# VH-VL binders against Chaperone protein TorD (torD): the designs that were tried, part 6

Target 1, 216 residues: Chaperone protein TorD (torD), of Ferrimonas balearica (e1svr5)
Amino acid sequence: MDEQEIREEVALAERRATLYWWFASMLCRELDSDQLNTLCSESGRVLLDALAEEPSLAPGCQKLRRALAGVQVLATPQLELAADYATAFLGDHLGSAPPYASVYVEPGGMMFQHPHQQMVQWLQQWQLAVSFDGNEPADHFAIMLDLMGNLVLKGVDSPEAQSAQSALLAEMLPPMRRWVTQCQRQPGFYAALAELLLAFVSLDQTLIEGEFSLAQ

## First folded at step 1 (VH-VL)

Design tz10 (framework fv_tezepelumab)
Fold by ESMFold2-Fast, scan of step 1:
Structure tz10 (fold): chain C 216 residues (1-216), chain A 120 residues (1-120), chain B 108 residues (1-108)
Amino acid sequence: as target 1 above (216 residues)
Amino acid sequence: QMQLVESGGGVVQPGRSLRLSCAASGFTFSSYGMHWVRQAPGKGLEWVAVIWYDGSNKHYADSVKGRFTITRDNSKNTLNLQMNSLRAEDTAVYYCARDRLYGGNPFDYWGQGTMVTVSS
Amino acid sequence: SYVLTQPPSVSVAPGQTARITCGGNNIGSKSVHWYQQKPGQAPVLVVYDDSDRPSWIPERFSGSNSGNTATLTISRGEAGDEADYYCQVWDSSSDHVVFGGGTKLTVL
């Protein structure tokens, strides 16, 4: 390939990786004040406007914006979102939607199942040092999304990383679809975020399969 | 093997600027949040700043807000701290430290530190 | 503005148990991490998330955290344990990492 084609492939990979990491940053813990301010800033508006130009992403973007507008008129927006995070992800299995793939793949909804073991193996293979406290399952969607971002960047010049992207998506999408369905039982910011995430990951899978391009 | 190597320290007059760098190797730098922590001679540890793995979020200690800027370049595996309007009170060894994957702020890897001396 | 309070010094006889406390308002609701720092060296993580221990740290090191006090416990103290010890938390209300003032452990 010529230099221009290489630049375009690198730019696309950087955009895809940035989106995976953006979603991971919002799922790995409750939003702090700086994250909320960034999301509501001009850069956040520009990002959501760009994503909304994709028909499959537009509904999620609109729901996320409505949720943000609703929170911003409250006296303590960040604390309201922290409460929404706890309601969505930290309750018992009957009332919440814990963001772990093994909850939605394995019978009985237990953590530390096959997806966790597979993730530990992939993190080691791709040279991510796992320094978790020993208690956090590696199949948390935020961790899977973080690995995906790394594989996207490595995929620019590694066929092995490209194959790993497809394998990770095949493991992540089925439990993510079930997780999003459960999130939708409690409408709000995180339900909208989960819906947008699923739409993005599904779109990215079709890009990898060559059905269409996200570049421009 | 994993390493964090700080550089850019030195002696500087009050009101001037310094830029510290931290070169990471042996792990996937882009997956980890990074911190700067300082220690004045004979004193305790003082947290300075954090930057998230993708650069999307940053926090600063009150004593450095508006003067220091934390940045990272994931393509080069480097963390930076731009220090403006330096004061004698900023004299310290500056460490870069890695947050664990997924966060929570235990610093499992630290650099050896670089000395910054602000004196007239 | 969250503050962690440590005793400035603790001494222990060889073979005995040292206990270093870290006081903070409702610290039991936070995750506490502990660091060891020897002269001229960078800090080393010895206990994280209240009671977990990195694989490179001897089993003699342990921790606890409840109410307003977290404690680092060093069993069978030895000369090599002499160092400054720091506790640390993340204060979510201010989005700041907070360190205690440090405790100098002497093994006499």
Scores: ipSAE 0.000, ipTM 0.429, lowest interface PAE 16.7, mean pLDDT 83

Design tz11 (framework fv_tezepelumab)
Fold by ESMFold2-Fast, scan of step 1:
Structure tz11 (fold): chain C 216 residues (1-216), chain A 121 residues (1-121), chain B 108 residues (1-108)
Amino acid sequence: as target 1 above (216 residues)
Amino acid sequence: QMQLVESGGGVVQPGRSLRLSCAASGFTFSSYGMHWVRQAPGKGLEWVAVIWYDGSNKHYADSVKGRFTITRDNSKNTLNLQMNSLRAEDTAVYYCARHYDILTGYRFDYWGQGTMVTVSS
Amino acid sequence: SYVLTQPPSVSVAPGQTARITCGGNNIGSKSVHWYQQKPGQAPVLVVYDDSDRPSWIPERFSGSNSGNTATLTISRGEAGDEADYYCQVWDSSSDHVVFGGGTKLTVL
C-alpha cells in the first residue's frame, strides 16, 4: 500500500467512525435544541444530501427529511421530537421499540441477554468506558454503535480491531433489523432514523466483507 | 422446501366459531412473523391479522377486531386463528403467509394454499 | 383508512408491455410489494420494495414508485402472465397491511 492509499484508508475510517458516533448521539437520548438546530442547519442538509447520493441510504434520508419538515411546522419542534422519542423507545406499550439488542434476539423480549453479556466483555477487552451517564444495559444500540466507531479507527492499524468490527456487526445487525421493523410501527423522526441507521450499517458490513475477501 | 399448509376450514352457521391452523415446515418458524390474509369468492385479497415471531405483538383488521384471535405455538411450528361470532362476510379462502423480517414492511414471501371458510345456514 | 386503487383490468397482445398502476396518497413514501395470483392458486411475490425482484422472477418484471402512483411493468408479455395482480403496502400509522383491489391481466 503506498502513502496515498494509506491516506485514503484513514480518511474512509474517519468518515465511517464519525457516522457511527453521529447515530449513537441521536439514539442515546432525546435530541436537545442544539442537536435539532444542527440537523436543520445547512450542515445537516449537506450531510443528508451526501448520504442520499448512496442509493441504499436515499430512502432513509428522504423519510428523515420529511419527518424534520413535519415537526418544524409545529409550535414546539424540540418538544414534539422529545414526545416521539418517548413513544418510540420508552414505556411498556406494544408500540414502543426499546433500543436494546437483547429485546430482539430472544422470543421473550427480555433484557440482559447474550448481547448484553457479549458487550460487557468487549467493552472490557477494548478498555472502553460506557459513555452514557446512567446504568444502561451494555447492549443499548447507541453503546454498540459507539464501540463500532472506536473499532473502526483502531482497525486502520490493528487486524484484531478489524476482526472485532465483523464480530460486532454480526451481533448487532439481526436484532437491529427486528428493532427497525418495530420502530416503523410508529412512523416519525425516530422510525426514519432507525431505517437510515440499518441501511448504513448493512452497507458498512458489505464494505468490510469485501475488504476481508482481499485478505484471504 | 419451505411449506405452509392451512386446515380447519368448513361450513359453519352465523354466530358460531371456527379455528384455523397453519403448519409450517422447511424454515425456522420461530424466527418469522406470520399473517392471515383472506379472499372472498371472486373478490380481492384482504389482510386479517399479524403475529410477530415471539407472539408479543398482534394486530387485526378493523372488520375482525374483537372477534378473531391470532396465536402461534413455536414448539409445534403452528399458527392459529380462532374465529368467533362469525358473519356471512367472513366467507373466504383463508391463507397463512410468512413476512420477511427486514425493512420491507410486511412483504409476504411464502403463502399457504388456503382453506375455505363458508358462513351460511 | 389508507386505500390503494388499481384498474380492474389491463389487456395486452403477446410481446407487448403491460403496465399496472397502484394509486395511493403519497404512496412514493411507502414500500410497495406486488403479488401475482392465478385462478385456484395462492398469491406469489413478484416485485418487492418498489423495484426489487425475487431471484426466481424473470427480469421482464419490474416496478417503480413515486408521488401518488406505483407501477408494475411486465415486458414482453406471455400467456403465462395472465393472472390477477395485487399491490400491497404497510400503513405504519395503524400497523395494517393494505392491498389494492387487484388488476386482471389478459394477454391476447
Scores: ipSAE 0.000, ipTM 0.430, lowest interface PAE 16.8, mean pLDDT 83

Design tz2 (framework fv_tezepelumab)
Fold by ESMFold2-Fast, scan of step 1:
Structure tz2 (fold): chain C 216 residues (1-216), chain A 125 residues (1-125), chain B 108 residues (1-108)
Amino acid sequence: as target 1 above (216 residues)
Amino acid sequence: QMQLVESGGGVVQPGRSLRLSCAASGFTFSSYGMHWVRQAPGKGLEWVAVIWYDGSNKHYADSVKGRFTITRDNSKNTLNLQMNSLRAEDTAVYYCARGGTLRFLEWSPDAFDIWGQGTMVTVSS
Amino acid sequence: SYVLTQPPSVSVAPGQTARITCGGNNIGSKSVHWYQQKPGQAPVLVVYDDSDRPSWIPERFSGSNSGNTATLTISRGEAGDEADYYCQVWDSSSDHVVFGGGTKLTVL
């Protein structure tokens, strides 16, 4: 590639990685006041407007905006979102959708299954460590998304990292689809976020497949 | 292979400014949070500032807040520290350090696995 | 402002075990990292996340963290271990990195 093409590939990788990490930050813990204020600010509006121009992302963006508008009219928006986080991801079996791949690949919804073991191996291979509290499973979707962001940037210079992106998407997407279906049983901010996330990751997989086909 | 090289240190009078730079090589610079850490002669390590991987978030030690500015240029693999209104107590070796390398989900600035060799800043009359 | 307390110096005989402590309020709820610094050199990470060790660091180095005290343990001490050792945490309440004051290890 010439210098212009190299710059364009780097810029695309930076945008993809930034989106993976943005989703990871929204999912790994309750939104704090700064995150909520940024999302509700002019910059958050611009971001969601830009994403909504993509037809496959538009429905998710609209649902997320509607959920944000609903929370903003409450007396303590951040505390309401913290409660929504707990209900969506930490509540009872019947209503919650824990954001761990292992829950959605094994009968009975057990944690610490194959996706966890695979993630432990990949994190060791790429010399990365989890910053979650103590005994947190490595197959939390936020951790998987964070690894994707790392692999996307490394992929500019590394065929091994490019291959790893495809492998991670293959591990992540099937349980993510089931997780999103479970999230949709209780509409709200996190259900909308999960839907937008799935649309983004699915689109990204399509773009990677298209790039690989053109390269051949 | 992986390397951080600081530059820009020197002797400067109180109240003046210095700009430190740190050149990164051998790793994907744009994937990591970066820190400045200093050490006064014969003293311990003191954290100065952090900048997130994309430049979106920055934090400063109370002793330098309002005087120092941390920036990065991911296209050039460069970290910078603009030091204004320098004081005698800013005299130290300044290290750049890579954060989020062995422990991160979102570029958490917890562990520093790569350090530069340091650049000496002396603030004296 | 969060504070980490280390003893200023620790002495160990060759072949014996050195223990360097790092005291902090509820430090067991935080992740502690340890650095070795030899004269005229940059610090080197020797233990991270309380007890994990980089692959290039000998197994003689280990760590623990519970309650109000984290400990760096260096077994079978040797002359090459003489250095200053620093503990470090991230204080999420202030978004600051905090270092201990450092401990000079002497092997004699």
Scores: ipSAE 0.011, ipTM 0.468, lowest interface PAE 9.7, mean pLDDT 83

Design tz3 (framework fv_tezepelumab)
Fold by ESMFold2-Fast, scan of step 1:
Structure tz3 (fold): chain C 216 residues (1-216), chain A 120 residues (1-120), chain B 108 residues (1-108)
Amino acid sequence: as target 1 above (216 residues)
Amino acid sequence: QMQLVESGGGVVQPGRSLRLSCAASGFTFSSYGMHWVRQAPGKGLEWVAVIWYDGSNKHYADSVKGRFTITRDNSKNTLNLQMNSLRAEDTAVYYCARDLWFGELPFDYWGQGTMVTVSS
Amino acid sequence: SYVLTQPPSVSVAPGQTARITCGGNNIGSKSVHWYQQKPGQAPVLVVYDDSDRPSWIPERFSGSNSGNTATLTISRGEAGDEADYYCQVWDSSSDHVVFGGGTKLTVL
């Protein structure tokens, strides 16, 4: 409506996009030493404190802090987290939870390739290059989160992007809930991160639906 | 590549027991929930039981509760169904089927089935 | 105690569209899967999550699900489509898988 309302909408979109990209960066590969040091620094503490002010996010933040404290007492914290990443997401065993939507939506995962094909179409539609390397299936949650961040920013002045946010959340949340349940069977840093992520995405969906209901 | 092979079917008298097995290959068995589904001659599909990927959760159709026990051995890639106190109405082809979680996802792969005949 | 109701049979002429319904209370809130079973064979998944298809299933197969009725639609029916078709849901309140009674499709 007015200039102040536009500024508030832009600020909210920037905060939402930043969190989507933050989660994507934590999930797309093992944390390097710089990422770990930043998370354990004053700025990381401030971020987690701010997120924990939201009641639905507080449990995940608390678990993430416990996991960080546990790793910090080990001789090589960064290497231990890299090993935890491989065990949680790259292994093929009972505790493994590969972070790909098709594993949790389509039987046999890559047999049907539907979430991957859908993501390829959306990435092409929105002319986006993913911020992560390799021959990675496009339905990796980190890629889906990266797209969400871009759609959130574009949604400030694009009804098409706003609709795409809702469509992507509808595609992402059901497999993410199953993935998080699997992650929780192996408590640790990535299980806590997955739990926090699901809480954030779920909260974001309720906020979007609330605004849509007011507008419609 | 992916394969489910049932065995253990046969002809048994009412009141006796039979144990069915399903051998899985070509996929990570321990990552999938497993089901038993049966089909009486000339009839439709009837769900029998489910066991979760780690063996922690099990559910049964009302018609078999207390008589059938579903188990799995992830180290051997096998699913089992222990059938006790068999009745004529248990006569059916028994299929094992793969599901990622607890029947919420579709059955994307089925075995060929094993015939169980309960006759007096 | 959740129940799915299918017509026992559906007949269609070659090249015509077959529609097989699956009725259930508020079935539109559930994910519906469809299986094709030919005589002497195990069932084969043809449609999952209401409207998605495995990559090897022809685009002639489609699905919909809303309110109290889910529908499997087979366009341009062929003799090779003759089979029994079953709908299936998971009932989260009872933790039970529920199958419909099956529909025999005849392409005459």
Scores: ipSAE 0.000, ipTM 0.422, lowest interface PAE 16.7, mean pLDDT 82

Design tz4 (framework fv_tezepelumab)
Fold by ESMFold2-Fast, scan of step 1:
Structure tz4 (fold): chain C 216 residues (1-216), chain A 121 residues (1-121), chain B 108 residues (1-108)
Amino acid sequence: as target 1 above (216 residues)
Amino acid sequence: QMQLVESGGGVVQPGRSLRLSCAASGFTFSSYGMHWVRQAPGKGLEWVAVIWYDGSNKHYADSVKGRFTITRDNSKNTLNLQMNSLRAEDTAVYYCARGPRYFDWLSFDYWGQGTMVTVSS
Amino acid sequence: SYVLTQPPSVSVAPGQTARITCGGNNIGSKSVHWYQQKPGQAPVLVVYDDSDRPSWIPERFSGSNSGNTATLTISRGEAGDEADYYCQVWDSSSDHVVFGGGTKLTVL
């Protein structure tokens, strides 16, 4: 690779990682006022406009914008989004969509299954000390997205990190598709965010499939 | 390493059609959006069209919309620009340029050498 | 349609600093890229994403972008820097790439 290709790959990796971490920050906890203000600012508008230029991302961006507009006319927008978060992810199992991969790959929707064990192994392998207690499932989609961002940056110089990106996507995407379907049963900000996220991750998988050799 | 080689330019009469091609090598063509950018003699750069990595999305400058069609063949690593109803104002050097990857409009980090299109009697 | 405004020409003495501006409404919220074009040649990327440089471009080239003005700065000007310079953004509202009109840099 020449110097121009190296610089372009680094820039692209930084943007991909930033987007993975952006989604992770939106899913790991309720939006605070600073996050909401950033989404409603010029920089947030520019980001969503940019993403909407891709046809597969446009529907999610439109739904996210409608949800934001709807919340902004309410007396306490941030608290309304906090309520949406609780309804989408923290309610009872039949009406909510807990954002954990294990819930969507195992019969009965049990947590701490194979995706959790696999994530524990990968976090240790890549020496990423996530500040979480042993009772939290490591297969929370926000944790998986955070790892993906780190693997994207490492992938510029590491064939092993490139292979790990493919393996993580293979682990994450099938349960994410089921999770998004469940989220769509309760339309709102987080349902729109989940739809946009799935579209982005699916698109990103298409990109990396064209650039990696298969590895076992 | 990386190469973008344009072809298909030439002299053509007003109202006629011309097809430009760009052969890409040395990178994963199917992962990148591609652009056509033109430059009239002695003038500045003018963007013409973009096509996304998978061909799913296309945008055109207002001056060429409805007359030009951008396409790509990822199996052959080629980008094409079909130019119909050519006008004298379309006279320019046409550059093939590597642009955004799927959802991103990164800078045009690599350009071909260009191919000259002259629309005259 | 979005418009980028550049001065038609800028002159600099050898060893001095040249500054080429690119004016646009709220351009600080966009990513600005800069290209160098010498006569008879294809453009070459010299600054991308406001302030980043390709590794083959000397440190003398730098960029900034805030408010309504982006600036390409060329320190310690050399004869080899003489060229046309273009700024470029993507206008998300129109789905169009927009180039500035270009600035001819003369060294001497």
Scores: ipSAE 0.000, ipTM 0.437, lowest interface PAE 15.9, mean pLDDT 82

Design tz5 (framework fv_tezepelumab)
Fold by ESMFold2-Fast, scan of step 1:
Structure tz5 (fold): chain C 216 residues (1-216), chain A 121 residues (1-121), chain B 108 residues (1-108)
Amino acid sequence: as target 1 above (216 residues)
Amino acid sequence: QMQLVESGGGVVQPGRSLRLSCAASGFTFSSYGMHWVRQAPGKGLEWVAVIWYDGSNKHYADSVKGRFTITRDNSKNTLNLQMNSLRAEDTAVYYCARDRYYDSSGYLDYWGQGTMVTVSS
Amino acid sequence: SYVLTQPPSVSVAPGQTARITCGGNNIGSKSVHWYQQKPGQAPVLVVYDDSDRPSWIPERFSGSNSGNTATLTISRGEAGDEADYYCQVWDSSSDHVVFGGGTKLTVL
């Protein structure tokens, strides 16, 4: 690769990592006022416009914008989103969609199953401190997305990290598809966010597989 | 495979009552909101009523409010519509339909084949 | 009391693009869904949440929604597309599902 191609690869990795961390920051806990203000600002509009240029991401971006417009006309938008977070991810399993891979791997929906143990192993292997509450099961999608962002940056010059990206996506995508299907039973901001996230992760997997095809 | 089968339709005189049922199979019925939608002969679709996944909330079209009651029995995978004080303008094919969202504010992704209700003489 | 307005009929030649509109006050702030109904049959979902498509519906079907108008677009029209098409929204102010009056598509 020449120097320009290397710079372009680094820039792409930085953009991919930033998006993984952006999604993680919105799933790990309810949005605070600063996060909501940023999403509704010019910078948030520019970000969603840029994402919507990708045909597979455009529907998710439109739904997310519509949800934001809906809460902005309310007296306390941040508190409404906090309620949406609780309804979407906490409480009764029939009405909620807990954002943990273990819940969606087996019919029993039990916590601390294989995805948790696999994540514990990967976090130790890559020497990453959990940026979320330490009592959280390690297979929370926000934690998985955080690890993915770190692996993307390390993958610029590490074949081991590149392989780990593919392994993590293979572990994450099947339960994420089931989680998103469940999220769609609860209309709102977080259902739209989950849908956009799945579209992004699916696109990212396609891009990684395309690179492998070119290498072969 | 998923199925919704309506029953209970028929010919009934004005002012009488009729109860429609919808039997669901092939999906977890208790996780979905359910709707009743009707269509008069040669006319368009008209929404009738909705019930949340757990039966905790219900909404009705203004034309049927106070006369129709939507209920569900999650243990039997059935949706019901009790129709009281029937009028000639209630004549229609009645469809049950599944809502993709638990609070029934989404799209209707699965429909039954319908049951005909005729309110006449 | 929210109202959706559709043209009663639209005609398209085989292989041409059909566009069916759904008008509503600030409809761009709502999610619009589209249903196809053939004579004697139950409605079938063809487009949901403005522009998403069920996996069994061909790519020829697409949707858009902005301002006061949502549009169902059917490219490369075929005889099998002849049907009545209905748009639908959820009106949160009244907690009602609202359907458009329907559009009869004829492929000539």
Scores: ipSAE 0.000, ipTM 0.425, lowest interface PAE 18.7, mean pLDDT 83

Design tz6 (framework fv_tezepelumab)
Fold by ESMFold2-Fast, scan of step 1:
Structure tz6 (fold): chain C 216 residues (1-216), chain A 121 residues (1-121), chain B 108 residues (1-108)
Amino acid sequence: as target 1 above (216 residues)
Amino acid sequence: QMQLVESGGGVVQPGRSLRLSCAASGFTFSSYGMHWVRQAPGKGLEWVAVIWYDGSNKHYADSVKGRFTITRDNSKNTLNLQMNSLRAEDTAVYYCARDSYVWGSYRFDYWGQGTMVTVSS
Amino acid sequence: SYVLTQPPSVSVAPGQTARITCGGNNIGSKSVHWYQQKPGQAPVLVVYDDSDRPSWIPERFSGSNSGNTATLTISRGEAGDEADYYCQVWDSSSDHVVFGGGTKLTVL
């Protein structure tokens, strides 16, 4: 493989990691004014346009763009998004969709279940510190997405990191599918974001399976 | 094997009290919300009350508010329904049911066999 | 108070598809669950979260939920499907579980 092919491989990994971290930043807490301004700026438009060029991501981009446009015409857009976050993720737990994998793998919908324990082990194995509140369960989807971004970058020259990407996707995708279904109960910015996220992660799993299987 | 076994039903006169119990086994009782659902003879299902997994939140049907009290003892895997000021319209088979998902809408994946409460003179 | 409406009865010929409806204002925004109850028995969950099935329930049972109507669909109806069927939601505005009135399915 020549130097250009190596650079292209690294560039793809950097783009994948950046998207995982972008989604993590959108889910870890309600958007502040700077984040909202960035999404509504030219750079946010460019990002969504680029994602929409991928057919599987286009519907999610359209829904997210529509939700942003709807919020922007309101008197207090940032407060409306904060309310959407609270309704989607911090509500009374009967109509909300808390973004924790543990909630969606056990019949009781409890936190601190197997996904949390597994994430604690993986974070320790990969020696990663998470810049979240220390009391946050380790299976918050934002934390899982952050780990995925790190594993993507390490995967450029580590077969163990490549295997870890597949394992994390296998742990994350089933509860994420159920979480997205719950998010759709209350349409809004975060429901649209969750749909786009699921489409992205599903596409990424297909890409990983195709490339690594064909390489063997 | 999961089991929910109701007890405490019987015949009682109007205005009196009765306590129903539901013994749970075969699953981690303390991780699940629990409900009472009743069914009058020949009629449909009517929800009565719910208690969250840790006992911190409770909700009641309007027809029983102020008269019925739902409680649980997680150390003994037991759900209870204290029924005061009983009326003829409370006559029904009472089922305890497991709430299979705390974070979603309530759904009842396991039901007891029911216990009959008859309020008559 | 939130209300779910079901037809009191539905008849289907053996091998044909039965459809039981559950009407509610904006019910498509809620998760609908379905229960089967045979005479003298406790109810059994047959469809949950609009369209999912417990692993021991045959694929003949399916569900949908949109707008103001949820539907339980039973394909290739069998005599053993004769029962009362109830739809159910959680109404977060009132903090109440709401059941439909029930539908008696007859397989003739």
Scores: ipSAE 0.000, ipTM 0.416, lowest interface PAE 17.7, mean pLDDT 84

Design tz7 (from tz1 with heavy chain D99G Y101G D102Y F103S W104G S105Y G106D Y107F P108A Y111I; framework fv_tezepelumab)
Fold by ESMFold2-Fast, scan of step 1:
Structure tz7 (fold): chain C 216 residues (1-216), chain A 122 residues (1-122), chain B 108 residues (1-108)
Amino acid sequence: as target 1 above (216 residues)
Amino acid sequence: QMQLVESGGGVVQPGRSLRLSCAASGFTFSSYGMHWVRQAPGKGLEWVAVIWYDGSNKHYADSVKGRFTITRDNSKNTLNLQMNSLRAEDTAVYYCARGRGYSGYDFAFDIWGQGTMVTVSS
Amino acid sequence: SYVLTQPPSVSVAPGQTARITCGGNNIGSKSVHWYQQKPGQAPVLVVYDDSDRPSWIPERFSGSNSGNTATLTISRGEAGDEADYYCQVWDSSSDHVVFGGGTKLTVL
């Protein structure tokens, strides 16, 4: 690879990792006022505009913008988003979609299935300093996205990390598709975010299959 | 106003331990990656450690790995650096710094503390 | 390990443009950040992500980054610009933040 190609690969990896961590930060807990203010600021507008340049991401960006506009006209936007988070991801009601891969790999929705066990192994293998109780699910989508960001950066010059990216995407995408379908039953900010996330991860899998093929 | 205030510096003998703290105010501490950066007298800036917004990921400079531990308490808006097995070359002003973005990835340090001096006697 | 190289010192007259370089292998593929540090004070972010500027920093400060060299440019130099300047990147291969050695800017 020449210097120009190396520069392009590194720049792409940094962009991909930043997006994985951005999604993880919004999914791991309710947005606070600072996160909401940043998302609604000029920097948030620039980010969403940049993402919308990609045709596969444009519809998700549009939905997220509509959801943000709807919340911003309310008296307490941050509290409305906290309520949306609880409706989407917490509780045991019809519209709840817990953001854990294990819930969506088998009909019936059980916690601590294969995705959890696989994630525990990968977090140990890659020496990520994830502080969690051994009983907490390691397959929260935010944790999976956090690992993906790390693997993307390490993958620039590590064939092992490149292979790990493909394996993680294969583990994450099928349950994520079912999770997003469940999220769509309750319209709101987090349903829109989940749709944009799925579009991004799906696009990234296409890029990985093209650039980091396991059948070398 | 957004502020970071370091404390816990002092004079210690080689081989001893010291714990630095950084109190954050004026921003949502739990949304940002936090760093420790040090500067030996008359020398340049040297990065020490990072901890991500939720404590889930940490990285250390090779010179401190295995001796220093970075932690955070988001309920108290506090960042800590536990420094064990201190050496003369650890003598420096230690700065607490915030990464600019939502997660630990954004490594532009837009807010810095005033620094706290750690002196390890020779 | 990844290394950033800065000139030890740069000198300009008031009103002149100062250019401080930061050399690194393929640094153009990385996001470069710049800090100003005055004696006895904490560093201040003056340019981030190669060319973006915090809202509290005058437009006289600008940055560029391509190939093996990033540059901090300070137009219309003022006595108040006299300080040490540091470039900085994140090296993803080592999971380390790397600082340049620093450049002392003198405005005479």
Scores: ipSAE 0.000, ipTM 0.450, lowest interface PAE 14.0, mean pLDDT 84

